# VHH binders against o26223, part 240

Target 1, 191 residues: o26223
Amino acid sequence: MKLLWTSQHIKVTVHIDGKVSKMDVLEAIKTRRSIRKYQDREVPEELIDKILDAAMCGPSAVDERPWHFIVVRNREMLEKIPEVHPYGAMVKDAPVAIIVCCDSSLEKIPGFWVQDCSIASQNILLAAHSLGLGAVWTGVYPLEDRVEGIRRLFSIPEHVIPFSVIPLGYPAENPGTRDLFDPDRIHLEKW

## First folded at step 14 (VHH; framework vhh_7nfr_2)

Design P44
Fold by ESMFold2-Fast, scan of step 14:
Structure P44 (fold): chain B 191 residues (1-191), chain A 124 residues (1-124)
Amino acid sequence: as target 1 above (191 residues)
Amino acid sequence: QVQLQESGGGLVQPGGSLRLSCAASGFKFSRYWMSWVRQAPGEGREWVSSISYSYGWTYYADSVKGRFTIARDNVKNTLYLLMDSLKSDDTAVYYCAKFIYSSKPKTQDEFDYWGQGTQVTVSS
């Protein structure tokens, strides 16, 4: 066995992996994992503001920026989310959740709001991770029953579409890393 | 001027081991993917292994996986190939290449060799 002669050994000895004290963008992207277990610890409002600022910085089709966000900290409301979202059980244990919504009245080109809200959702996950928090994207759209359940629970108007529910908090689990790079999916010049 | 200097090749018995080195100069080694490519007598070039510059992602051809280990030292600007359980089919000239990335072989024309190579001969 030659475990000590790996790239990890070289990386450790020469510190080629970047700054330990601050997570760079590529490191954040590569190390972000879905976190479904949270510490019993409040998330400061300042961190939520930073996360939402990042969410609104995503590119948007024809600059329509249809995003609206609901920040849920009320324990009673968090405990009701699993009643309308079958795979949202972890939300009741999170200190806070963000609901990403699309205001359809702001849509300038049909269908692109889905891409816009997906970008906003991913930015929330990356920003949370970069700030030492854990989060997970739980899908709402395009499942009609979930869309209507969340709409009713949070008094969301008919022209607004709930897209995702993202619980977040300080992580109480540490999943292992994933190596997802597949060079067989990369084609040079042409297919 | 990009310079890549391979060393460490030689004659070895089947089942033996060798350690190849590639000394790089003339560019920021720590900012580039590096690869090992080999060419057996009368054959085309065959990609062997690649390593990323920062995170140390490693990729291997199926023919060498589990037997070879690619490594790098960004302080010394040196690339390594640690070859174990050598087989007669591993006989080839081994080239150090400044390469974008690849875990799978592509066409032979996609490999750019900048070193002079080092001969590895595994006796029958």
Scores: ipSAE 0.000, ipTM 0.089, lowest interface PAE 19.7, mean pLDDT 82

Design P45
Fold by ESMFold2-Fast, scan of step 14:
Structure P45 (fold): chain B 191 residues (1-191), chain A 124 residues (1-124)
Amino acid sequence: as target 1 above (191 residues)
Amino acid sequence: QVQLQESGGGLVQPGGSLRLSCAASGFKFSRYWMSWVRQAPGEGREWVSSISYSYGWTYYADSVKGRFTIARDNVKNTLYLLMDSLKSDDTAVYYCAKWIYSSKPKTQDEFDYWGQGTQVTVSS
């Protein structure tokens, strides 16, 4: 007997449709859905580390990589987020949330940090989906009241801008996939 | 201390049925995914089925799909495997298992806590 604990049938990656499977990049992109209902179970720290590693692998304007992340697991703090973010009601029910932030001191090209943090946010959603978790992007920037609310709640310094709040957990819903391909939005060689 | 205790195994003929149970203690059972894993003589461990803590999701290996049903009772901290239409290939020691993750590096073990197992033998 060679490998007692490792079996070809032990699978870590779970598809959002409730099946355990390996997911390629195109499948992950096409089947990812916003998930707002979560099971009352802990997300392992190892999975959060993998998600954040993926978040930092995104392309960044002039390689400025201005992103910083706050990982929130404290129930009291998660329950306060909806008070400063009207569309963040689901965050209070999530086992964990990631706040994507921009450290403006790392910005090399004015304004491109928005694209950088958007890429990081999307990578969090895709990585979570590929690991069997569900997540949703709740917008913070550019809504001034939300930016200031989140800043105060998490003691974020003035040179750092909270960009998005992404609750995540094991999904308690399965919304299915969407047919979004629209060939009328594709122009060949000219408008 | 985390403890998992399996029971319900035994000798059955092909086409028979068994109900396995796993009594869990030492952790908040209702907060964790639970799995059944089996080990046939001379083989490595093979994942059989998993159930989410809230009953919302169940997964099965292709070899047992349609024949086995995983269930749980979060009030009694008990995991079940209902085994129908048993085949000689189902002969194995069956373990219930809990996923545990930490910031420490993992070796090759995906499941950190296991019970002592319960033997299922299907005669041919």
Scores: ipSAE 0.000, ipTM 0.119, lowest interface PAE 17.5, mean pLDDT 81

Design P46
Fold by ESMFold2-Fast, scan of step 14:
Structure P46 (fold): chain B 191 residues (1-191), chain A 124 residues (1-124)
Amino acid sequence: as target 1 above (191 residues)
Amino acid sequence: QVQLQESGGGLVQPGGSLRLSCAASGFKFSRYWMSWVRQAPGEGREWVSSISYSYGWTYYADSVKGRFTIARDNVKNTLYLLMDSLKSDDTAVYYCAKLIYSSKPKTQDEFDYWGQGTQVTVSS
């Protein structure tokens, strides 16, 4: 218990005008919701760059970082995604989508790329939310028909596996927040 | 009607090899994950290995990793299990199973169809 009182770490951000603010990570995590309705507004490239920077900051097994990203803004291509992804109907209405991929040649430990790409996908959702955008994770892997459909549609080579399709844009819905804390799922010392 | 027919079992000496086959019909074999599951006398069913339908991604139980190889032929609608360095502990009835979805199924409800089984006996 003496060790509990020995340090305090606070994350802060300095604004361009010299103002300092504290990052509220817990609020972002707790208030992020899946958004499937988007405004007819373009998402600036600088916001996409910030989101992808955050995606690449995730931990990865033995630092393999196998992720690659395809940014899709072409309306015709977005409209074709629902043809190969039955639950991706909202993608055609989004101004942009990010396809999270794994380059299997970068994999160092079998199977851990799934966790790596899951972390990258969640970071995209959190970063989008923090920047005032809405997004939703639509699953591709491990549904092999969706994997093949997305691969063919975007000319993805065989050694690269499409993992998720994440449409994003300025939100046109507000589903509100959820209280999901369930203490019955927390076990002390043993099951 | 879905049918899975296993073959290739038999009596083998410790350290020997066997090749199991499972002939599938009545469904689009090339669209489903397939698994091998075994049951030793007096024991519950133990998952052995799974293979995906398009890419051939493979998963193995720790007890067989490095000794067994799962394979499939989507043209012939056949699943295989190549068993090397067999041990007495590998003695069991081996079942071919059609998988709904899972790389390492924990319960029987993760399979939507089972074959009739083929007996493998490793003599001491």
Scores: ipSAE 0.000, ipTM 0.114, lowest interface PAE 18.0, mean pLDDT 82

Design P47
Fold by ESMFold2-Fast, scan of step 14:
Structure P47 (fold): chain B 191 residues (1-191), chain A 124 residues (1-124)
Amino acid sequence: as target 1 above (191 residues)
Amino acid sequence: QVQLQESGGGLVQPGGSLRLSCAASGFKFSRYWMSWVRQAPGEGREWVSSISYSYGWTYYADSVKGRFTIARDNVKNTLYLLMDSLKSDDTAVYYCAKVIYSSKPKTQDEFDYWGQGTQVTVSS
């Protein structure tokens, strides 16, 4: 990054990596796909921080904001996730994963933490896509064996509930996009 | 070994502008998030802005959004805060801080080292 100054005004020039994708919000929503194959490349810390910032920007019931996040980069830990999550095999090949958790002590209205954590998870997927990364949501809650397996593996306290595991990386696949608009699911004025 | 030295503070009229600088040494500056934190007389420390180390992503406190710009020069190992439309409420000692973990530190424990500070006084 190069900073340009004048005696009267200030101009800032910021350089970004050409690998960072640029797309508008609607394009990001429509083109995001689950990505399960990743390049053997590190994801910079600043991209993870941007993704987590986006995760925390979602609406939350009664503004309870119960989420906590675990960022996993340790290869040995990533390789253990499939042992407690049968459909999480792709996680061992990812350079990083985010575990979305709920701190139940922050819950103000029973049950809405599931919606709060779902919104946070979706924002992670959209933010990753907008930054040129690929990700996939692998479900943990409400499957009791997965919840307890992940809790034990990452030393998560009893009052905290692991909700989802989201591996992220630079994509090594391009599944294309889907046209999902279905007008038959839209009812005008009444059912 | 680690040193952070702020400069560029001073007395300025409301609506004026200042540029703060922080010269960093003793660590790999280009590998760390950097922040500006301020402390008004009789107040606690308030986080102002943070900047990432490679892409230059920025975060700002609501009180300064649209008026302040954080920037860095990784070749010169220098952090900047460009302050426009200064208000009396911006009067404070401004500190440069090396961030340990997060892009938006919430507590003092998230900073490794603090500079000595530079005084900004907005006279009305």
Scores: ipSAE 0.000, ipTM 0.129, lowest interface PAE 16.9, mean pLDDT 83

Design P48
Fold by ESMFold2-Fast, scan of step 14:
Structure P48 (fold): chain B 191 residues (1-191), chain A 124 residues (1-124)
Amino acid sequence: as target 1 above (191 residues)
Amino acid sequence: QVQLQESGGGLVQPGGSLRLSCAASGFKFSRYWMSWVRQAPGEGREWVSSISYSYGWTYYADSVKGRFTIARDNVKNTLYLLMDSLKSDDTAVYYCAKQIYSSKPKTQDEFDYWGQGTQVTVSS
């Protein structure tokens, strides 16, 4: 039997002062900022599902799609993350975090899982922003002691590698957008 | 030059305890995972335990889990193995080894430097 999933397209929507607005892809990319302060407010499960759907839609080397995700809402578990991740202090204040993992048994070409999980992580950040949420990528891989700390905390098997921890919530800060375009970094035809 | 100097071995009765030490020099000890590896008479090398460099995450072979404790002091550049409830089958030369990779070792080729070893004999 063929199981046909009617996937809902993720609606790009920004909530500003209770008003809903739609942003295009370029606007979402240019205005996304790392958010480390969150409102004391739950993120609906339906929004997390939309974000993870977007994460899985990224391109993957030889279509290996090695990503797995752990969704953490338990306050006690979120409070333990900073103990194994020194720059993850904001995670304890987030209503939810997503841990992006690689199942190394699904890797077809050595090393490309890092790119695959990076793409999934960025899609989480962009999808969260498009839905009116804030998020930040906190690095786990390639820092081996963080990898092992997160592995132990969440009972992750040895063949699975935790890649990033991404806390998410409704933003409690509004950093201005950055103009980062630098034409000196663009080389035509040759270096 | 890299040097690893083990000490603390000796003769002990079954059920006894020993504490092994390994003094490290010639490299940045605080940046490397360290292991204990043993070799029993007439046997090949057997990995015993590893410890990470920053958080001190520990890993043990099933044969020693619950009886041995690996520890390190990054200020003193010293690796330790605390051995409790010793059995006759723990009799071996114990080597301190520097790891190439920051992960639980899967093969013996993942070590780039070894100490001279210290003899542990468990006998009545």
Scores: ipSAE 0.000, ipTM 0.146, lowest interface PAE 16.4, mean pLDDT 85

Design P49
Fold by ESMFold2-Fast, scan of step 14:
Structure P49 (fold): chain B 191 residues (1-191), chain A 124 residues (1-124)
Amino acid sequence: as target 1 above (191 residues)
Amino acid sequence: QVQLQESGGGLVQPGGSLRLSCAASGFKFSRYWMSWVRQAPGEGREWVSSISYSYGWTYYADSVKGRFTIARDNVKNTLYLLMDSLKSDDTAVYYCARHIYSSKPKTQDEFDYWGQGTQVTVSS
């Protein structure tokens, strides 16, 4: 892989010297950004399946794996999400959204389902990015008005808790990457 | 106040070696990824190599892998490029550049400061 560019333009030619380029794990983690603008283009079902497979591979407390997922492609339903989620305006423009849910009947340790569903949500974001898609985590839990709004909208039963809504699609924006590494937050052997 | 100053360029025969240095000042050098980028006569800029600041992770363009070594000295605030088995097509002005992001760069706009460059000429 070779980067060639000119001082005249920010557009860059990326040369792959006969090799297929693939994003490695560290690059995926470091370059993933929240994407809120999507192309008017369908996401193939096979990519959604790969993303959900990755979501279910996360660690969970005592292996309880309490996550369930709702895949929403229906335009009318996507357009109703902003009505119950104030920060979900971008969802109406996404070709698909995944709702991460906790089935409380699968919970083995009180409270750890929140961490389990957070891990599943992050895996969705990383998997989407690695596949050339963009996504954003919009929070539902622990805001009870959003939890109840999403529950009613998608007929979610009482024992299931909607955790996050993640719209995704082919990105129509590129916010660039961030330098977030801070060695002052690393303590060796003691605080 | 940020300054990057390259040195160590010159004329060398094919198969020869050179050591480039970049003296950094005006910022906390030990907290930034650094790169070498080159520009051949009449060509665009080509990324050559990057080094992380904490763990010393190194990355190389395929054209220089196995021949060049990037290194840094955080005590001296200096970046190095050790160039072995030099070829005519390595002829270029070599620039020291400071990263905006802690990752291998995809475009030249991912650097916020550049040195003035040092000329490397490989010819017989």
Scores: ipSAE 0.000, ipTM 0.084, lowest interface PAE 20.7, mean pLDDT 85

Design P5
Fold by ESMFold2-Fast, scan of step 14:
Structure P5 (fold): chain B 191 residues (1-191), chain A 124 residues (1-124)
Amino acid sequence: as target 1 above (191 residues)
Amino acid sequence: QVQLQESGGGLVQPGGSLRLSCAASGFTFSRYWMSWVRQAPGEGREWVSSISYSGGWTSYADSVKGRFTIARDNVKNTLYLLMDSLKSDDTAVYYCAKHIYSSKPKTQDEFDYWGQGTQVTVSS
C-alpha cells in the first residue's frame, strides 16, 4: 500500500494536472473567467473541501453565516438541472456542481443573506480558479420558478433557499483575459 | 454493466493479516464512495469501512479501528481492505459495496451494487 492512513485528511499538498498551481490574489481576481466546458475528469474531494472552506470565509452581515452547500456528483441529478434551469445546460457536462443555499432560520438581518450567498458564490469561483479548475455561477434566486425547481429536485426544505448552482471541473476551454479597468467609473471625493 | 469482484479471503490464525481486493468495472469507479460490509454466520450485515472517491476521507466501525485500513487505486479501479491483528470475531463473508450516489453513505441501504463476497475465517 502506497498510502498510509493515520487521519481522514492524509495529504497536505494538492496536485493539479501534475503541477502545483500558484496564483496571487490579484492575479486570481483578474484572470478568473466563466468556464462552461469541462474535461471528463474527476475533481478530487480535497479540492472541493478547500473551495468550500474558502466559501465560508467570506464576510457575513452580523456574522450570521446563513450558507449551506450541496455537493452534487451524481450524473442523473446533474442531467436534471437543465430541466428546471434554462441557462444551466452546461451543468449536465460538469463532473460536479455546488448548490449554494441560505438557511433562513440563521438570518439575523432581513435581506442580507443575498449578499452573504453572493460573496460565498464568488469565493467558490475564485478558489476554483486558483486551484486550476473552471466554474460558472448560474443564477437561481430571485427567479421563483428556478428556486422551486431546484428545491424539489434536491429535496431542499422550505426554510432553505437555493441561491446559485455552480458547476465546476477541469477547464476544456481557455478564454482570453479581459482588461476591465474603467477610470470613468472612479470619482474623487465627490460624484 | 456494474460488476464488483472480491478476492483475498482465506483461513488465517488469530493475530494474522489479510489483504482483500475488489475489482470494479462498468461504472466510473473514481467518482463513487466505496465500502466494505461483512456478514458473520447467522448475523445481519455489518458496515466495516468506507472510503471517499478520492481516498481523502475514510471511516471505520469501532470494532475495526486501528486494525483495518481501507484504500483504493483509481487507476486500477480496485478497492482494498488491509486487515491486521485479526480476531475470531472478524470471521465473516466480506462484501465490496458501491454507494448509490457519489456522496458519503449514511446507511447500508444506500448501496446499489454488491460483490459476491469473499470468506474470511480466523481460527486457531
Scores: ipSAE 0.000, ipTM 0.127, lowest interface PAE 17.9, mean pLDDT 84

Design P50
Fold by ESMFold2-Fast, scan of step 14:
Structure P50 (fold): chain B 191 residues (1-191), chain A 124 residues (1-124)
Amino acid sequence: as target 1 above (191 residues)
Amino acid sequence: QVQLQESGGGLVQPGGSLRLSCAASGFKFSRYWMSWVRQAPGEGREWVSSISYSYGWTYYADSVKGRFTIARDNVKNTLYLLMDSLKSDDTAVYYCARHIYSSKPKTQDEFQYWGQGTQVTVSS
């Protein structure tokens, strides 16, 4: 057999100098914050590989898994993102960014790719946080000017739709955690 | 069936020029990023240059910037590498490679298909 994922995953667990979080899933969900300031420090490719593995583990409509990912480390390209994405100014200061894309040829049920790519994006944020990194989701779809700007900038095929740009790095800020629980949004048995 | 066929290599003196070509078939060439990768005698593979498919954005290794130019012809399904001011250190087998992803390659495992290579020798 050509590809054995077990062997591939063993290689991904090579010695990593970066800190692995001791948080459980619930803690990771509750303490993750958007991080927009990054240390001038490279992110090891082994950590990016772990994050992308987690991204692909999300549920998708009819198991269509329409996501593709572009990993951007080229400084010149990162510096051009704010020109086509006005709220992506922090991307130029990040050591790396992940662009989450939908390959429309893989879509089995119309419209659900947006939810699929949202799940992949959130998994990237949670995985990054669990590995001691900071990240932020910057929205691309459904804003036509951003979609076409990112498409042109990264030579994305016409059948592929850029969904989000997620810069990440070691955090240079530490925003406090938030208590977002609102019991008024929970209805028992009926509205 | 995907095929990549390089040509244009040969023996050239230091300071000389060569044009490499890669003829692509069996896929929609105009929808893929393409790269040139070289392997010098006794060394590992070294990425040389990449080009995007529609806008023709180019990327170069520091060792070749200002001397090499990557180009493509989407009508002829052909990738080119124009090599100027050749040095003895440019001696290598040059491979044409099709990207898996529409981005600058991180590692050699991001290429799905490779040509058989063409030898470039820079020597007096």
Scores: ipSAE 0.000, ipTM 0.095, lowest interface PAE 19.3, mean pLDDT 84

Design P51
Fold by ESMFold2-Fast, scan of step 14:
Structure P51 (fold): chain B 191 residues (1-191), chain A 124 residues (1-124)
Amino acid sequence: as target 1 above (191 residues)
Amino acid sequence: QVQLQESGGGLVQPGGSLRLSCAASGFKFSRYWMSWVRQAPGEGREWVSSISYSYGWTYYADSVKGRFTIARDNVKNTLYLLMDSLKSDDTAVYYCAKHIYSSRPKTQDEFDYWGQGTQVTVSS
């Protein structure tokens, strides 16, 4: 009894803004799933700000940081997205969507904005998951019809390119986890 | 020091319109949810409307939904309430209120600063 418990059992508690976080980065990456069904529940502005802060923290080629974001909560506007994005039907049911855009005037190296916006999009998905939300990345670029449709719908200037539409909300589904590790895709020292 | 100064109240006939303004200073206005709260004669304070700081999300009490519009100008640090189709029941002192946190306020106890109020009287 005493010999089992005489060693110092100090629990180290990690606090984030005075709260204990139990989801580490690896767990968040492995358990994040595309979520397409949402509760009829508001996503607070503060959580969107945290998600967008995380989006802007990704690495960017030559620190060009070309992304801009449109936050869409208007029900009528969300309902129009599927008209220009055939696979975006779930956006109608989301309480909010984020449109990730590239301001081409901020681009320092041609073409790297695609990588910058991809990183921002993935950070949105991971941050949303870590905050108890669900989200899905719906592709816009490089499909010309979707790019032009989204640009017209949201009055996006010609020098700005819509990259992705990410609906998000409190999840109304739990698809479970996936085992995606494939050692055949790992090569040691050489191909 | 936080200061909130309302204006634009007055006497109006039923079905009329008024535009209330609130000039804000002493804090980062563009970082806080702002609200309008009213107090009718002999009654407690009633939340009317709120607007978020970054994206301009708006929320309204059922009693004013479809008649009132809340707006803000973060360059001028000014909050507005556009009041249409006014009813006798809208008679109250209207207060501009700053929320303690950046989250949506749901009750009067979530506000840390109030203006002095502006009187709105709807009578025929």
Scores: ipSAE 0.000, ipTM 0.136, lowest interface PAE 16.8, mean pLDDT 83

Design P52
Fold by ESMFold2-Fast, scan of step 14:
Structure P52 (fold): chain B 191 residues (1-191), chain A 124 residues (1-124)
Amino acid sequence: as target 1 above (191 residues)
Amino acid sequence: QVQLQESGGGLVQPGGSLRLSCAASGFKFSRYWMSWVRQAPGEGREWVSSISYSYGWTYYADSVKGRFTIARDNVKNTLYLLMDSLKSDDTAVYYCAKHIYSSYPKTQDEFDYWGQGTQVTVSS
């Protein structure tokens, strides 16, 4: 911890993190956990840009890439999300949230946008984890009450469908590891 | 209603110092980034400095870096600008500005409220 003086009146404590952590793809996938507790620390815009770049690199049905993203940093708006999303209580405590949306005008095959937006959401979670951040996926679609609530809150037009809300920040918790491999769910050649 | 009120401007000799203050009310001051913006005679607005709300991260325009210090007191809801080694080209009206975002600002130009301004004149 480095202590910096912004003036003679205010003493500022700064956490200096020059450590570059590298993890391979499999390690990132296996160690990523849902994080719902965040440090009171701003996330630099460059990290958000890297996360959104990764989100847009996902495959999509017939390359339709129907996703649009809303980046929410405004505290008053973040505090209103739990009012329209009951399982999004942690969003109010996050420094930033990303709303993954589908622009239906870009849809080429009916219904596949759900899978496309799920892939983009997972890429956001993995990219955040690889950059030392924590995030959690919270569902919006297909629950009509949540879709309409988020739509009204963020002035989302009728042809755009909010899919998920992903709060993220520097993690303030470290959940235990999980081993989810179940060989009984793997069938060779036939059921 | 949001209110920002600057004070501390005045006439000072080159090389002198001034301390500007901005009293804020009508919003949760401790939850917003705050900035100082100046406007010299016949010129557009120029961003000077910004400070975050929790950790007090500070950012400065190259023209003032090393000479000016931005600070805040979240208990008193007051923003400060300490100006050292003043130059004639620092002459301007200095405005206290509230960022639209309550968290990290996307750009230095995203302000929703401004104070009335305080005049700083550097001359000999």
Scores: ipSAE 0.000, ipTM 0.109, lowest interface PAE 19.0, mean pLDDT 84

Design P53
Fold by ESMFold2-Fast, scan of step 14:
Structure P53 (fold): chain B 191 residues (1-191), chain A 124 residues (1-124)
Amino acid sequence: as target 1 above (191 residues)
Amino acid sequence: QVQLQESGGGLVQPGGSLRLSCAASGFKFSRYWMSWVRQAPGEGREWVSSISYSYGWTYYADSVKGRFTIARDNVKNTLYLLMDSLKSDDTAVYYCAKHIYSSHPKTQDEFDYWGQGTQVTVSS
């Protein structure tokens, strides 16, 4: 028998306000909130795989796709992140974290890797939310102390730049929705 | 409770083929990365191949790449190793191993359960 790809159908289900539902793109964007409290529950690998697939589908400058990802599930390593990242206290309580990195050797246009990794980070947040998970973007770059702290902790090579640390898990908090539309920030034809 | 039972080993001539199977029970097989690890006489354990559980991503040691194929059946809770173009250096006891972490292992400590093994002997 030859079974080269054995994936059973992967189903995506979203939990919103205690309700299980499929979420469209606009709903996902509008209802995503930063989540910093997580249930004591493992996140299945199939969900992490879906999230990282989504992260890699983002646009990048001249298709340079400079991103690399470190998936951290090891409790000892998660507990060390707050030591080098002051705003990463919640990471130690998360079942998993993703570190978004830029491999500078893959950069084709100077400086655009920041935008590329920002897009990858946002896609992680949106994908996690669409799958019923909560996540938060904790900034690393451009703060030199955080960049070097994360680099040393995870043995990241000098040509690779850690950009963000994103803890994720099943949410243990439910922040309310936000109404952020401000027509004063929209200018037609001219300022 | 957790059980991994290998089968399919045997004596085969160089250039021959063999199919190993590992029947898994006592855990949710479809939620774990699985690996094949071998141990040749007088040597330490060597990682051979791993397969992810969601997308079926496969990884191979350089020594077997292009000759061996790892596969799984999540409905039957069975792991396979399809061995082609066997060489005398492939002679070893082959073990089925369940991962502790959801990633490709780098050390033997990353497996929380090992099967009993099945002997593969490649000799002319």
Scores: ipSAE 0.000, ipTM 0.125, lowest interface PAE 17.0, mean pLDDT 83

